# VH-VL binders against Cytochrome c oxidase assembly factor 8 (COA8), part 27

Target 1, 167 residues: Cytochrome c oxidase assembly factor 8 (COA8), of Homo sapiens (Human) (q96il0)
Amino acid sequence: APERGAERRDTAPSGVSRFCPPRKSCHDWIGPPDKYSNLRPVHFYIPENESPLEQKLRKLRQETQEWNQQFWANQNLTFSKEKEEFIHSRLKTKGLGLRTESGQKATLNAEEMADFYKEFLSKNFQKHMYYNRDWYKRNFAITFFMGKVALERIWNKLKQKQKKRSN

## First folded at step 1 (VH-VL)

Design n29 (framework fv_ebronucimab)
Fold by ESMFold2-Fast, scan of step 1:
Structure n29 (fold): chain C 167 residues (1-167), chain A 120 residues (1-120), chain B 111 residues (1-111)
Amino acid sequence: as target 1 above (167 residues)
Amino acid sequence: EVQLVESGGGLVQPGRSLRLSCAASGFTFDDYGMNWVRQAPGKGLEWVSGISYDSGSISYADSVQGRFTISRDNGKNSLYLQMNSLRAEDTALYFCAKHLTYYGSWFDVWGQGTMVTVSS
Amino acid sequence: QSELTQPRSVSGSPGQSVTISCTGTSSDIGAYNYVSWYQQHPGKAPKLLISEVSNRPSGVPDRFSGSKSGNTASLTISGLQAEDEADYYCQSYDSSNTYVVFGTGTDVTVL
């Protein structure tokens, strides 16, 4: 969970609260793990004078991060939901309650849970296959745009340095 | 209250210099990029210059390039525009405007403007 | 420096809807989703009305909406009111020159 003392949240123009990196950050910042995806988000630095290529790269990286986080959040939520449904169904079939005498959630043994894991993996095989394909494609696109941005930045720095010297 | 107050405008002859100031209050000045935008009498808005929160990135419109210099003093919560070699076409109301480092190139807070008149 | 093209004036009666177009190129409106709209009453500073194509800041009525298609952005004012009589400016970022670029401005008259 994010530590409050070290973190700030801003209200975006869209009205959504967002995690904020430290003040005056000139680089990307890695945040705490998301509750649902269990992945650490990257907060991208947005320069005041962002070029269209830099914006396209940033948007692609942000979109890819959102896609990746959404995939794993949905995967984990689906896993948790189906796991609870499976446990509930099996306990009901055995004539058992959902809670132990101590008030704790009732659980199944490892052998019984193995059946759930096999079923879950088989059911989600195609989803995981498409995830891997799209993950590769997105990272290839990011690498391609990173190359374009790097060339643009080198050119612009040279131009800015000449302009600074002549002024 | 978030506020920007411009000053330093006035009547000036062509070829001379003038320095504008913008005093910021009600927000953490050193977290935000700042801009100068001008408006000639009866005309539209024209972006003049922008500066990042740390002065690491500066840009100018072609019409003022080489003549105007934008700067900021974060310790004084102030933005400046040094205007050299002034021309009649520089006559305008000059606005100070703020935008966020995290979110695009939009201006959420504007000052009331300071009038610069370049006339012989 | 180039400007984004807007109609000089648009008029409507109270309660009607009016739409203001803002046309640029593939290097500004076509390249970015960073289109903003400003409202300016005579003698006053511009006020941010819409940011990032369609996002309304807190305090801006939902009568104001923005959209974008290709190289053209649009501001729509629904339920037109007397207080909406003002100049409206679109704004984007010119990728070719690393500039902020404003539209030519549109005078909205409430009849």
Scores: ipSAE 0.000, ipTM 0.452, lowest interface PAE 18.8, mean pLDDT 78

Design n3 (from n1 with heavy chain D99G L100Y Y101D Y102E E103L G104Y D106G; framework fv_ebronucimab)
Fold by ESMFold2-Fast, scan of step 1:
Structure n3 (fold): chain C 167 residues (1-167), chain A 121 residues (1-121), chain B 111 residues (1-111)
Amino acid sequence: as target 1 above (167 residues)
Amino acid sequence: EVQLVESGGGLVQPGRSLRLSCAASGFTFDDYAMNWVRQAPGKGLEWVSGISWNSGSISYADSVQGRFTISRDNGKNSLYLQMNSLRAEDTALYFCAKGYDELYSGAFDIWGQGTMVTVSS
Amino acid sequence: QSELTQPRSVSGSPGQSVTISCTGSSSNIGAGYDVHWYQQHPGKAPKLLISGNSNRPSGVPDRFSGSKSGNTASLTISGLQAEDEADYYCQSYDSSLSGYVFGTGTDVTVL
């Protein structure tokens, strides 16, 4: 794989990863991980002669990707916010400030953080269970439409072969 | 002709409920995400809620979360917004807006004329 | 604040060019989400003017152009005409809100 030169960077944290597919892309393109969801977005290639069925499959895949990105972005932000609130609350309970005597940010040890993780997972159990149910439903729907598209493509190939033979 | 027509707006007292409808025509309604966008008199646009083509993904602005419910009936080519516990701050012209061809882009290419909701005693 | 920031107003004479900026944050434009632009004449519904940073829908004159760099998107109107006198709004997706955000709006006056 060829090495890419360094791209111009925008100011962090507002620095923007290239999210657009290559200018002349004729295939699906996979982008860098989203800042909040940590998932890589896919830009779907649109064929010139896309059938209504192919369009429905593409839209279903795009909508599922958007749903998945949205869920994990929300989940990660909620986790980060509650983690900071937990740390701040625990430090106040101990009578400690947000900074150590050396002037650095105060942190909790792994044993104390384990309490937060247990509470967070317990609190979000139902939410994650519904996410898994929806994930399976969406994948079943995508598989179903992929099957329909495959059958349509086979039929179109048979039509083309028949046309060529009869000509 | 592609169009969206909103209805159901009116004058309503604080704390009451109102249901908005949006009738779609001229396109395959069940292929597109739908949105509600509002605009208070003399103010800018504010996105209220969105729903995917199959109702599998639904989102709300923080200002209406827990009070408003978006829904759609693909068999009737209709979008709805159930507004509960209305506040004076909900006073606005409510637009129905269609998502563009790419669900990922989030652009709204077709808009209705809007229906006015006035929340006042 | 989650809204995209636009100048309150921009003015120009017929035939001149004007540019409207739209500044976001790391959760929207800075995260790589596309920016869309709308034109709204008084008493009318918004009209999609630019989609996906720079794409013009059918029927939109080529004197309207869009660009995006970092946290900021720009709409440029060249050859300004009287009919361009309207409010302009940018829009993007915000991951921290799991929803769409609009800009504060810019009033374009043709003098």
Scores: ipSAE 0.000, ipTM 0.480, lowest interface PAE 17.5, mean pLDDT 80

Design n30 (from n23 with heavy chain K98R G99T W100F S102G L103Y G104S Y105Q; framework fv_ebronucimab)
Fold by ESMFold2-Fast, scan of step 1:
Structure n30 (fold): chain C 167 residues (1-167), chain A 121 residues (1-121), chain B 111 residues (1-111)
Amino acid sequence: as target 1 above (167 residues)
Amino acid sequence: EVQLVESGGGLVQPGRSLRLSCAASGFTFDDYGMNWVRQAPGKGLEWVSGISYDSGSISYADSVQGRFTISRDNGKNSLYLQMNSLRAEDTALYFCARTFYGYSQDAFDIWGQGTMVTVSS
Amino acid sequence: QSELTQPRSVSGSPGQSVTISCTGTSSDIGAYNYVSWYQQHPGKAPKLLISEVSNRPSGVPDRFSGSKSGNTASLTISGLQAEDEADYYCQSYDSSNTYVVFGTGTDVTVL
């Protein structure tokens, strides 16, 4: 038997049979949150007879997910780094150590942290606005291709019905 | 026909800079992510850098991070690699290769013939 | 950056079947079905043979097949022919660092 972490093909090991039946009639499935971005990745199912249009849609969704993961991983890293630097500078000014006597990380009170949060949000406001703009653009494109795939599937289903009736 | 053509390689001294270009033709460049892959003489393939179809996602191998810069000009159907602070270890044949939209999760279905970069004193 | 592990060389006679393994970790081959295989003849650019573990592009003979089990992907060449003598590389996405990672490469010799 494989070790608990050996098979990352399915990031929900206890539910793998439920997500991916033995006959491979799997659908897309969602993994655990990424350590850095804190977003759950989607693992896309690839059907046996994927059309070129279906492939375009899947590839666009995969790239959009990677873009989103990179943005939030970088943003979270920046937030954590600047927060730690702010806490360190304030504790040093007070003559306090970085950890409590119990070994926990030393913290600042809510009033002191409010200044950091306000400054961080202010200086990152435009960056988040551009992220939202690009996020909507990407989702519009994905929705458009989803519509095209739906129309293709309807047409193919109609063609199959016609063929079966002639046999 | 679908084609990628690299250029800009040559002999360069350590510590100098060089800029590689990759010209794409025969397909809609804006639908594809692009990658640079290198191969030292007699050695295997090493991924160098990748860029998505819209330049929204970019990444570098640890060996070139901070020295190389990947960029693209979709209006000119061209991919670039700016190589700074070159080292003897950068000596290799440099290929450009395409991927659908992204650069990391898809197969490289079309490759150029490569351009040789030799870093020697 | 770690590479995917392939055997240095594999050899066989014409008509024989040969299999090339590509071993990674739970963060690359074990995590996703994003495994590709490339064939490279001397002095030439690599050519895509297999994508997404087992998908063959148009123009690639069905003698070439791919599979995956756990952290190991395999390329099987059935009915080995002289023109199959080349270097073969596997490739995967590495989720731990969002990188593309290649295998160490395998040289296939016919006879």
Scores: ipSAE 0.012, ipTM 0.617, lowest interface PAE 7.6, mean pLDDT 82

Design n31 (framework fv_ebronucimab)
Fold by ESMFold2-Fast, scan of step 1:
Structure n31 (fold): chain C 167 residues (1-167), chain A 122 residues (1-122), chain B 111 residues (1-111)
Amino acid sequence: as target 1 above (167 residues)
Amino acid sequence: EVQLVESGGGLVQPGRSLRLSCAASGFTFDDYGMNWVRQAPGKGLEWVSGISYDSGSISYADSVQGRFTISRDNGKNSLYLQMNSLRAEDTALYFCAKGRYYLTSGYPFDYWGQGTMVTVSS
Amino acid sequence: QSELTQPRSVSGSPGQSVTISCTGTSSDIGAYNYVSWYQQHPGKAPKLLISEVSNRPSGVPDRFSGSKSGNTASLTISGLQAEDEADYYCQSYDSSNTYVVFGTGTDVTVL
């Protein structure tokens, strides 16, 4: 979709800070960041006379966006849970309480937390590899359908020129 | 020790451009969202722009939209702010700030640099 | 460009409690539990004091507490110390203007 490129996250669109599209919008829109994934959703414009190919492309893009947001929302929850467990485990090993003498939540310094980040990334390496593989598969499918839609639009323009010529 | 060091500020005339840099150390830079926050002399804090860990999500305050561009180079542990069409009201101390949460949110900001001063005056 | 309203100044004596209000709208403070508070001493960078309305980061004394009711968030500092003399800023997510907004700031004086 020609109008959608400027509002895609893989470009640097000027519309990045827009929240809600105006009523009867004719273009795709980028919304505010999701509270869990921190990814900005794209609100896809649906034309009055959307073709079956355009519908397939839009649904594939929407499904890919939902999959991407769900992955990162789940990643955040897993990270938060495992970080808390790691901190508690290390404090227990040191013989320290979960709270400092001032009543603050006890934490580890940056050097100690580096062990957690390394462990988390290593533990989730396979999960991230599957995510990347699926991301490439989805992008290939999107590119394929984008090509089909582009060819359909070229054919439609040729049809319009033919009608103009015969008049 | 987490450290954020801003640079690139200075005196600049209205309508010109300036590029700010922030050098990060003491944490895995490519795991966190980053932000620019400014503070005019004697005034309060104003959020300017934010960027996710992978540059996949970028946001700007309405006051700078279309004029400023945030970017990052994870290989160099550096954050940038390209400021174009500068105005007198852009005069401020510009802070680099780290998002607290891993891979998900650039908000809130758990570490800040000391800031770099940008003065826009004729 | 801060949109959240705070009192300009608040004062108290050592050992007393002070409360700073932060008033927004239904699109920011009223909509989300994403309220943070920052402490800024003169000539220094801000320091994160409270996140998600009431959560204290490591290193922040328990005498700092946060709460929220409707469109107003509050920071309470109990057992005031001389070191608490600083500017305090609230921060929220705003879906109608920008994803992040700061409060107007409050100067806390310890007499």
Scores: ipSAE 0.000, ipTM 0.456, lowest interface PAE 17.1, mean pLDDT 78

Design n32 (framework fv_ebronucimab)
Fold by OpenDDE, second read of step 2:
Structure n32 (fold): chain C 167 residues (1-167), chain A 122 residues (1-122), chain B 111 residues (1-111)
Amino acid sequence: as target 1 above (167 residues)
Amino acid sequence: EVQLVESGGGLVQPGRSLRLSCAASGFTFDDYGMNWVRQAPGKGLEWVSGISYDSGSISYADSVQGRFTISRDNGKNSLYLQMNSLRAEDTALYFCAKQYSFGWTYYAFDIWGQGTMVTVSS
Amino acid sequence: QSELTQPRSVSGSPGQSVTISCTGTSSDIGAYNYVSWYQQHPGKAPKLLISEVSNRPSGVPDRFSGSKSGNTASLTISGLQAEDEADYYCQSYDSSNTYVVFGTGTDVTVL
C-alpha cells in the first residue's frame, strides 16, 4: 500500500492573513491589511515553470513579508499595551478613574502623552535601528535577485528567438 | 449595573450551527474589546475568540479557527458568536467577557456573563 | 493552543499564605505584563483578581497579590480564608500566536 505522503499542510503562520486568492490567478495578489500589523499581505503567484532563481526570489519575498508582519504586529501590540499602561498609571496617580463623570474615556493631555511617546521611542530605539538595518538588508537582497531574474528572463527570450530563426 | 447576558445556547447535533448572543449593559460597549471564553464541564477556561471595540481586530483560538465567527453590533450593545461545524469537543459553557482595558488589546477580563451552555451531542 | 502551567492543587490552613505559580514561555508571560488572575467558585463565573501582573482591581482584598519573574507569574493569597477555596486561573497573551492563553487552573483548598 503506497504510503500516502502526508501533505504537510503548510500551516500558514497564524499571523498571515488567510486571504486566499483565486486558484486560477496568474499574478500576485494584495490582501487586506492584516489585523495586527496593518500591513497588506502579498500572495505571490507561483508559475508552473518557476526557475530556481524565481523560486529563490519568491521565498525571500515571502520570508521578508512574514518577518515584517511579525515585527509590526508585535510592535503595535507593545505600543498599545505600554500606552494603555501609561495612561492607567497616570490616571491612578492623579486619583482619577478610567472614565469621566460623563462616562467618557479619561484621557491624558498632550503634554503628558508627549512624555510617553518620548519614553517609548527611547526605549525602542535600538529595536527600530535593528529593524531598519535588517529591512534594508532584506530588501537589498530581494532587489538583487529581482535583477537576476530579469536578466534570466531576457536571456531566455533571446535564446528562444535564436532557435526560431535557426529553424 | 454592569452586566453581560449570554443567550443562544442549547443542544445541537454535530455538524450543525449555533449562534450565541451576548447583551451588554451598564457600560459603554463601544469602548471595549469583547471575548468569548468557554469552559467544558469539569475543565478549565479556554479562550475562544476576541474582537476589538471597533471590530478592527479579530482573533480566534486554533481549535475554532475557520468554524467560528465573532462579531459585534455596537448599536445594539451585542456580541455574537456564530458557531459552524460544531463538534463534541465544543461542548462547554460559553462566557461573554469584557476586556478590562479600553481598545483592542487583550489584557484582562473584568466583567463576565453567567454563561450559556452549548451541548453538542448525537 | 498552548496553556500556561499551573499546579493542579494548592492547600493551606486558615491564616496561612499560599502561592500559585503560573509558568509560561518567553512568548507569553515573558513577553508582556498581561498576566491576569481569576477566581472561580463552583457554578460561578470567573472573577478578576489581578490584572497586569500585580494590579488589583477595586473590590479585591489586599490579601491577593501578584508578581512575575521571567516566564513565571505568581499569585499569593495571604491570610487564607475559607471563602478563598476556589479554582484559580492565570491568563496571559501569546505574542507569537496573537491570542489569549489561560492556565490549566489550580484548585485551592482550605484545610
Scores: ipSAE 0.018, ipTM 0.589, lowest interface PAE 7.7, mean pLDDT 86
Fold by ESMFold2-Fast, scan of step 1:
Structure n32 (fold): chain C 167 residues (1-167), chain A 122 residues (1-122), chain B 111 residues (1-111)
Amino acid sequence: as target 1 above (167 residues)
Amino acid sequence: EVQLVESGGGLVQPGRSLRLSCAASGFTFDDYGMNWVRQAPGKGLEWVSGISYDSGSISYADSVQGRFTISRDNGKNSLYLQMNSLRAEDTALYFCAKQYSFGWTYYAFDIWGQGTMVTVSS
Amino acid sequence: QSELTQPRSVSGSPGQSVTISCTGTSSDIGAYNYVSWYQQHPGKAPKLLISEVSNRPSGVPDRFSGSKSGNTASLTISGLQAEDEADYYCQSYDSSNTYVVFGTGTDVTVL
């Protein structure tokens, strides 16, 4: 059994290596960071007697995770592309080649790169603001449905107890 | 040039199967979610199915759940829709649509193909 | 009911403003700011006009604007032009069913 906080991986029955939770896990599992988003995916446990409300909550959480992973994958790709474009533009302006005498990619110093980071953040300010807003909205919705599921579970327990006969 | 080209449509009898293809060019196909949207003659748009960039997340409209299968081949820049147990109600122009890469709308579609016509009749 | 409700048609004269409403529920338009608008000319594929309620993609004129209040989103076309005569569809994400939902569509006529 892996230690607490350790990443778990399983090989698919077909022999393909892929992250997945252990068979018949009774709790959610956290995977390795995605190559593009750099976020750890959560694999959700599906109970045998999942109610329609529990299914809605799980699907909302899965959809939110996919939205979050897709946002950061796209953001990281855009950052990398614009960074390369910025470096190329500045080197061209200086009359420098794209590669050093050793054959490595030419780069800019920290002071010059600070200009790119400032521009990128300013350019993407509205996008990041909308991301944060939607992140909070999604977490509010998840919390709301978690509350509904909790109330359903309490009601089911009370309903079960009320059917018991007294001595 | 950014382009999506659908193919595979045609006349098919009820209960049979048909496979649609969508060829993508001019963008990095494996960075974007892809969708199928249909439009019956003289009617509005109806979302059919969506697939994430890595095929890790797939969803279907209730009307096609259990009958249609969406898939993609990132190595071939291609999207597919396997349609089984076809019904007269599936008669429509089927569009391939690319997810909008720079928005927060998970299902907004910025690039569309011209569509391929599927007619289901006896 | 899984479709967003739009008026069947709206009309205006060149230079006027027209507004198209799109009404959903608390699980779609009311839940998120995921409202997109599409323009479709006869015989052509839809074109994205607005995403995220009010965001215009590059190349879309600023006379197209979007807004949202509660469970209703609106597309406003200011300075109406003959080329704006088309069908318009709103779109949202339905969190209850984890699927995309389109509006019933609105035919815009420039008189």
Scores: ipSAE 0.000, ipTM 0.468, lowest interface PAE 15.3, mean pLDDT 79

Design n33 (framework fv_ebronucimab)
Fold by ESMFold2-Fast, scan of step 1:
Formats: sequence, C-alpha cells, structure tokens
Structure n33 (fold): chain C 167 residues (1-167), chain A 120 residues (1-120), chain B 111 residues (1-111)
Amino acid sequence: as target 1 above (167 residues)
Amino acid sequence: EVQLVESGGGLVQPGRSLRLSCAASGFTFEDYAMNWVRQAPGKGLEWVSGISWNSGDISYADSVQGRFTISRDNGKNSLYLQMNSLRAEDTALYFCAKGYLYSSTAFDIWGQGTMVTVSS
Amino acid sequence: QSELTQPRSVSGSPGQSVTISCTGSSSNIGAGYDVHWYQQHPGKAPKLLISGNSERPSGVPDRFSGSKSGNTASLTISGLQAEDEADYYCQSYDYSLSGWVFGTGTDVTVL
C-alpha cells in the first residue's frame, strides 16, 4: 500500500509531480499529462551505480523532455491567447460584444478563422521548422548515447568474464 | 510593462554567502525557463545557471557547480540564486534573463543586473 | 569562461559592412544548435539582436543579418552607423556542458 508521502502533491523546491511512484521503483515512471503541453512526463530511475556516460544519457533525455514539454506548453498557450486576441479584435471591429445576446461566447465563422490559422502557421513556420530539426537531432543524439551505454555494458561484462577466467 | 528586476547584490568577503533575487512582471513567469548570466567588470558574458519553467531541470556552469543554487517561486514570479563559498572570481554584474533552451528565440528579456563584489 | 571564439575587435567606417565570426565545436554549433546574437552598449544590459541563426526581433534593422555554416556563425552589419558601436556576443547551447555558452565578445568600433 502506498504511503501518504508517496502520493504527496508537489514537493518544493523541485516538486513537479503530483503523483509519485513508490520509493522501491526500479523503472522509469510515466506521469499524468501536463495541463499545458498535454504531454506525459517521464520520471527517470537513477541506478545506484550510474556511470558518467549513463548520467549523460539520462540528463540528455531529461533535457529533451523538458524542451519538448516547454515547446508544446508555450505553443498551446500562444495559440490560445492569439486566437482569443484575434477573435476579440475582429468582434470589436464589427462593433460586436464578446458574448451573444443569448449569453454564449461569440465566435467567428470558418472563413474568418481561416485567416487566423494562415497567419499563425506563417508566423510560426520557422519556429516549427526549428522544432522538427531539433527533435530529429535530439533523438539521433539519444540513440547514439544509448549505443555508447550498450557498448559500455558489454565491455563491463567482458571484463567480468575475463576476471573469472583469470581466477 | 515586461520587466525583470534583480536585487541582493553587494560587497561580501570571500567564503561568505549572498542571495540574489529577480522579480518578473508583465509576462506569464511560470511558462518560461529562466537563467542567470554574469559579467565581470570589463569582461564578457558568462552563463551561470538555468532552471526550467517547472523546476524539473536545473543546470550550472562548472565554475559554480556545488556552490550556487538556482530556484524559483512561480507564485511570487521570482527567481533566486543562492551563492555560497564566494570567491574573488565571482565578482561580476549578475543578470536575470528569460530564455528558451532550444527554441528559435534566445534570451529575449534581460534585467539591468545587480553587482556582486567579492573582496577582503 | 567563454567557449565560442570571436575576434576581439572589428572596425569600419560609416556605410561599410563588417562581419563578426563565432566559432564553436562539435558539442555546440557543430552539433546543430542555433546561434543567437546580442548587442551590448556600455553600461547597459545585452539586447537580443538575432535569434535562431538569422531571425531579427521586432525593432532590429534589416542591415543586421546572421548566418551559420558548420562550426561557425557570422553576424554581418551592413551600412555601418555610429550607434552600432557596441560589444557583440554570440551564444549557443552545449550538450557536453548541459548549458549555454557565450562567445568571447567582439568590440565594434565605428571610425
């Protein structure tokens, strides 16, 4: 049974998880979706005998996750804010209020919203290009370091086998 | 107005501690990574430390690793730098900067800096 | 401590073009990370001049341009003006340091 402390919400100063895995967890833990990015964070298991190379791989994966979460949280918030601003601006230009006479949120038709989507995509084209480029580069780097870690583990196993043979 | 204001600098003796603060206004502080950058008198810029929007990722320059601690309080729109075991080489103007680690946008908002002088 | 190499100074006359190089390594610029440029006038905070290798923030004149090839990024100032006299710093991310690195800085003098 999980202890109250294991399910504790937001532990300062590094507390980012509202749901924590049991202390005995020997595997990576996948958390709930972030409210802004809608991406699930991964809480990485840290082995007791983590090598410097394994630490670099874990740090790279943690940094890539944070970069990805930050990008999408910012993109989603920017989209929502600019969409609201666009709608507000267009309604103001038409002399309309933000709410209909029935009390519903005022909306623009598909043709008017198409202008916003076109502008948003055009404005963010280079940002999305850099995201795609960096996403591929980061995954390539992660794969490369995963290969290095695998080779290190094979080397360590060979060293252990050689010691057994010598003794 | 979008603004970052640093405070907490001053004259301090080697081996002592100092805590810097950075107050943010005019933007959604909790959405962005924050950084500390320093500049020794007449010298260039040196990145000191960075913290992600949710404090889930923190990094330090090798020169300050183990001595400085970056933290943030999103509820107060504030960034902090706890500086321990200060050395003469830490003498610099310390800037607070808003930035994204891997976006096409770098450090787009900077504070005016707070001067830290470490001398006997 | 800076990790990206810039010339200490460059000079030009009004109306000329000057180019500032920024040379990194395989762990930063050579790894494909973007290069950003900052302008710093004496006694003032740095100002973002170029983001993402070549993008100009609002308010930056189009006579400032950036480019990148391999391990080296360049900032070009065309139609040099007196107000361009400042220090210029490049910046990139370094994965081996898990942090940001700045250039050594270049002092631009308008003669």
Scores: ipSAE 0.000, ipTM 0.461, lowest interface PAE 14.5, mean pLDDT 80

Design n34 (from n33 with heavy chain G99S Y100P L101Y S103F S104G T105E; framework fv_ebronucimab)
Fold by ESMFold2-Fast, scan of step 1:
Structure n34 (fold): chain C 167 residues (1-167), chain A 120 residues (1-120), chain B 111 residues (1-111)
Amino acid sequence: as target 1 above (167 residues)
Amino acid sequence: EVQLVESGGGLVQPGRSLRLSCAASGFTFEDYAMNWVRQAPGKGLEWVSGISWNSGDISYADSVQGRFTISRDNGKNSLYLQMNSLRAEDTALYFCAKSPYYFGEAFDIWGQGTMVTVSS
Amino acid sequence: QSELTQPRSVSGSPGQSVTISCTGSSSNIGAGYDVHWYQQHPGKAPKLLISGNSERPSGVPDRFSGSKSGNTASLTISGLQAEDEADYYCQSYDYSLSGWVFGTGTDVTVL
């Protein structure tokens, strides 16, 4: 039996099931990082006798994961694109080429990049603030439904215990 | 089964070059970001360089920018660090480490390191 | 250049609790980036001990715990044991450095 506060993390095998969980898994499976978001997806185990409440929890977690994946895929693309455009602009302003003599990509040092990161965070402050609010709302909802599922399981266990006592 | 093995370290004179390799096994190498981290004898950890799963994003510490080049070959499950214009202060044990290339995600798998000594 | 600040050493006797602080700046921990903790025994590679401020990887005892507030993170080791004698490093992402930054490291000694 699993002990609260000491849960073992079940991590996905990286070799034989690159984008899909092993068949007939009895546990949730964590996949490799998504190509675009770089976040690891969770593939949820669906028991054959899943209750309506358990289904609602699972769907909420799946929807939250999809929302999170889309947010970070878009954010990472925007960050990478704007970072490259900033570097290109600054190198052009300095009269420098985009490649070194060895053909490697020319870059700016950390002090020069500090301006970009400051501007990027300021520009995206509202977007990240709304993400953070939505993330907390979604996690609150998940925690609420997890509590409801736990109560359902406790009630079913108590009903089973009382049946044993009555017989 | 899941492991990273560094190689290519050795004794090298200042101003010369050295190429490090990191061989990955037991996980889907092409799905993860990779990093180089170094540790001078008796000193702390210093992040050196990182590369995304598809080599689309590459970054370097200021101390090595312009001298070191990180690269990967996903077909060979290998990570590389080309070190040019080596200095005495580059002397360190060099680790490769796996991350999901996501801000906030930890380096969950590390190699045992390969020692680079820059000395005359 | 910029590192996260840790005490150089902390010590305790078996069964006691010790806490290691990790202080950053507005560009890393203060910006909301998670803090990770690594344990390194002599002659060995670092091992991930705490990820995402407070999460324990599989195989890490629950006597290790992490927390974060403002620009400071803390690692607490309760029920200190001889095998906890090691170097401990915090880590966070720094947007102004365009990369990762590690703590200065703390040597834990079990008396």
Scores: ipSAE 0.000, ipTM 0.462, lowest interface PAE 15.4, mean pLDDT 80

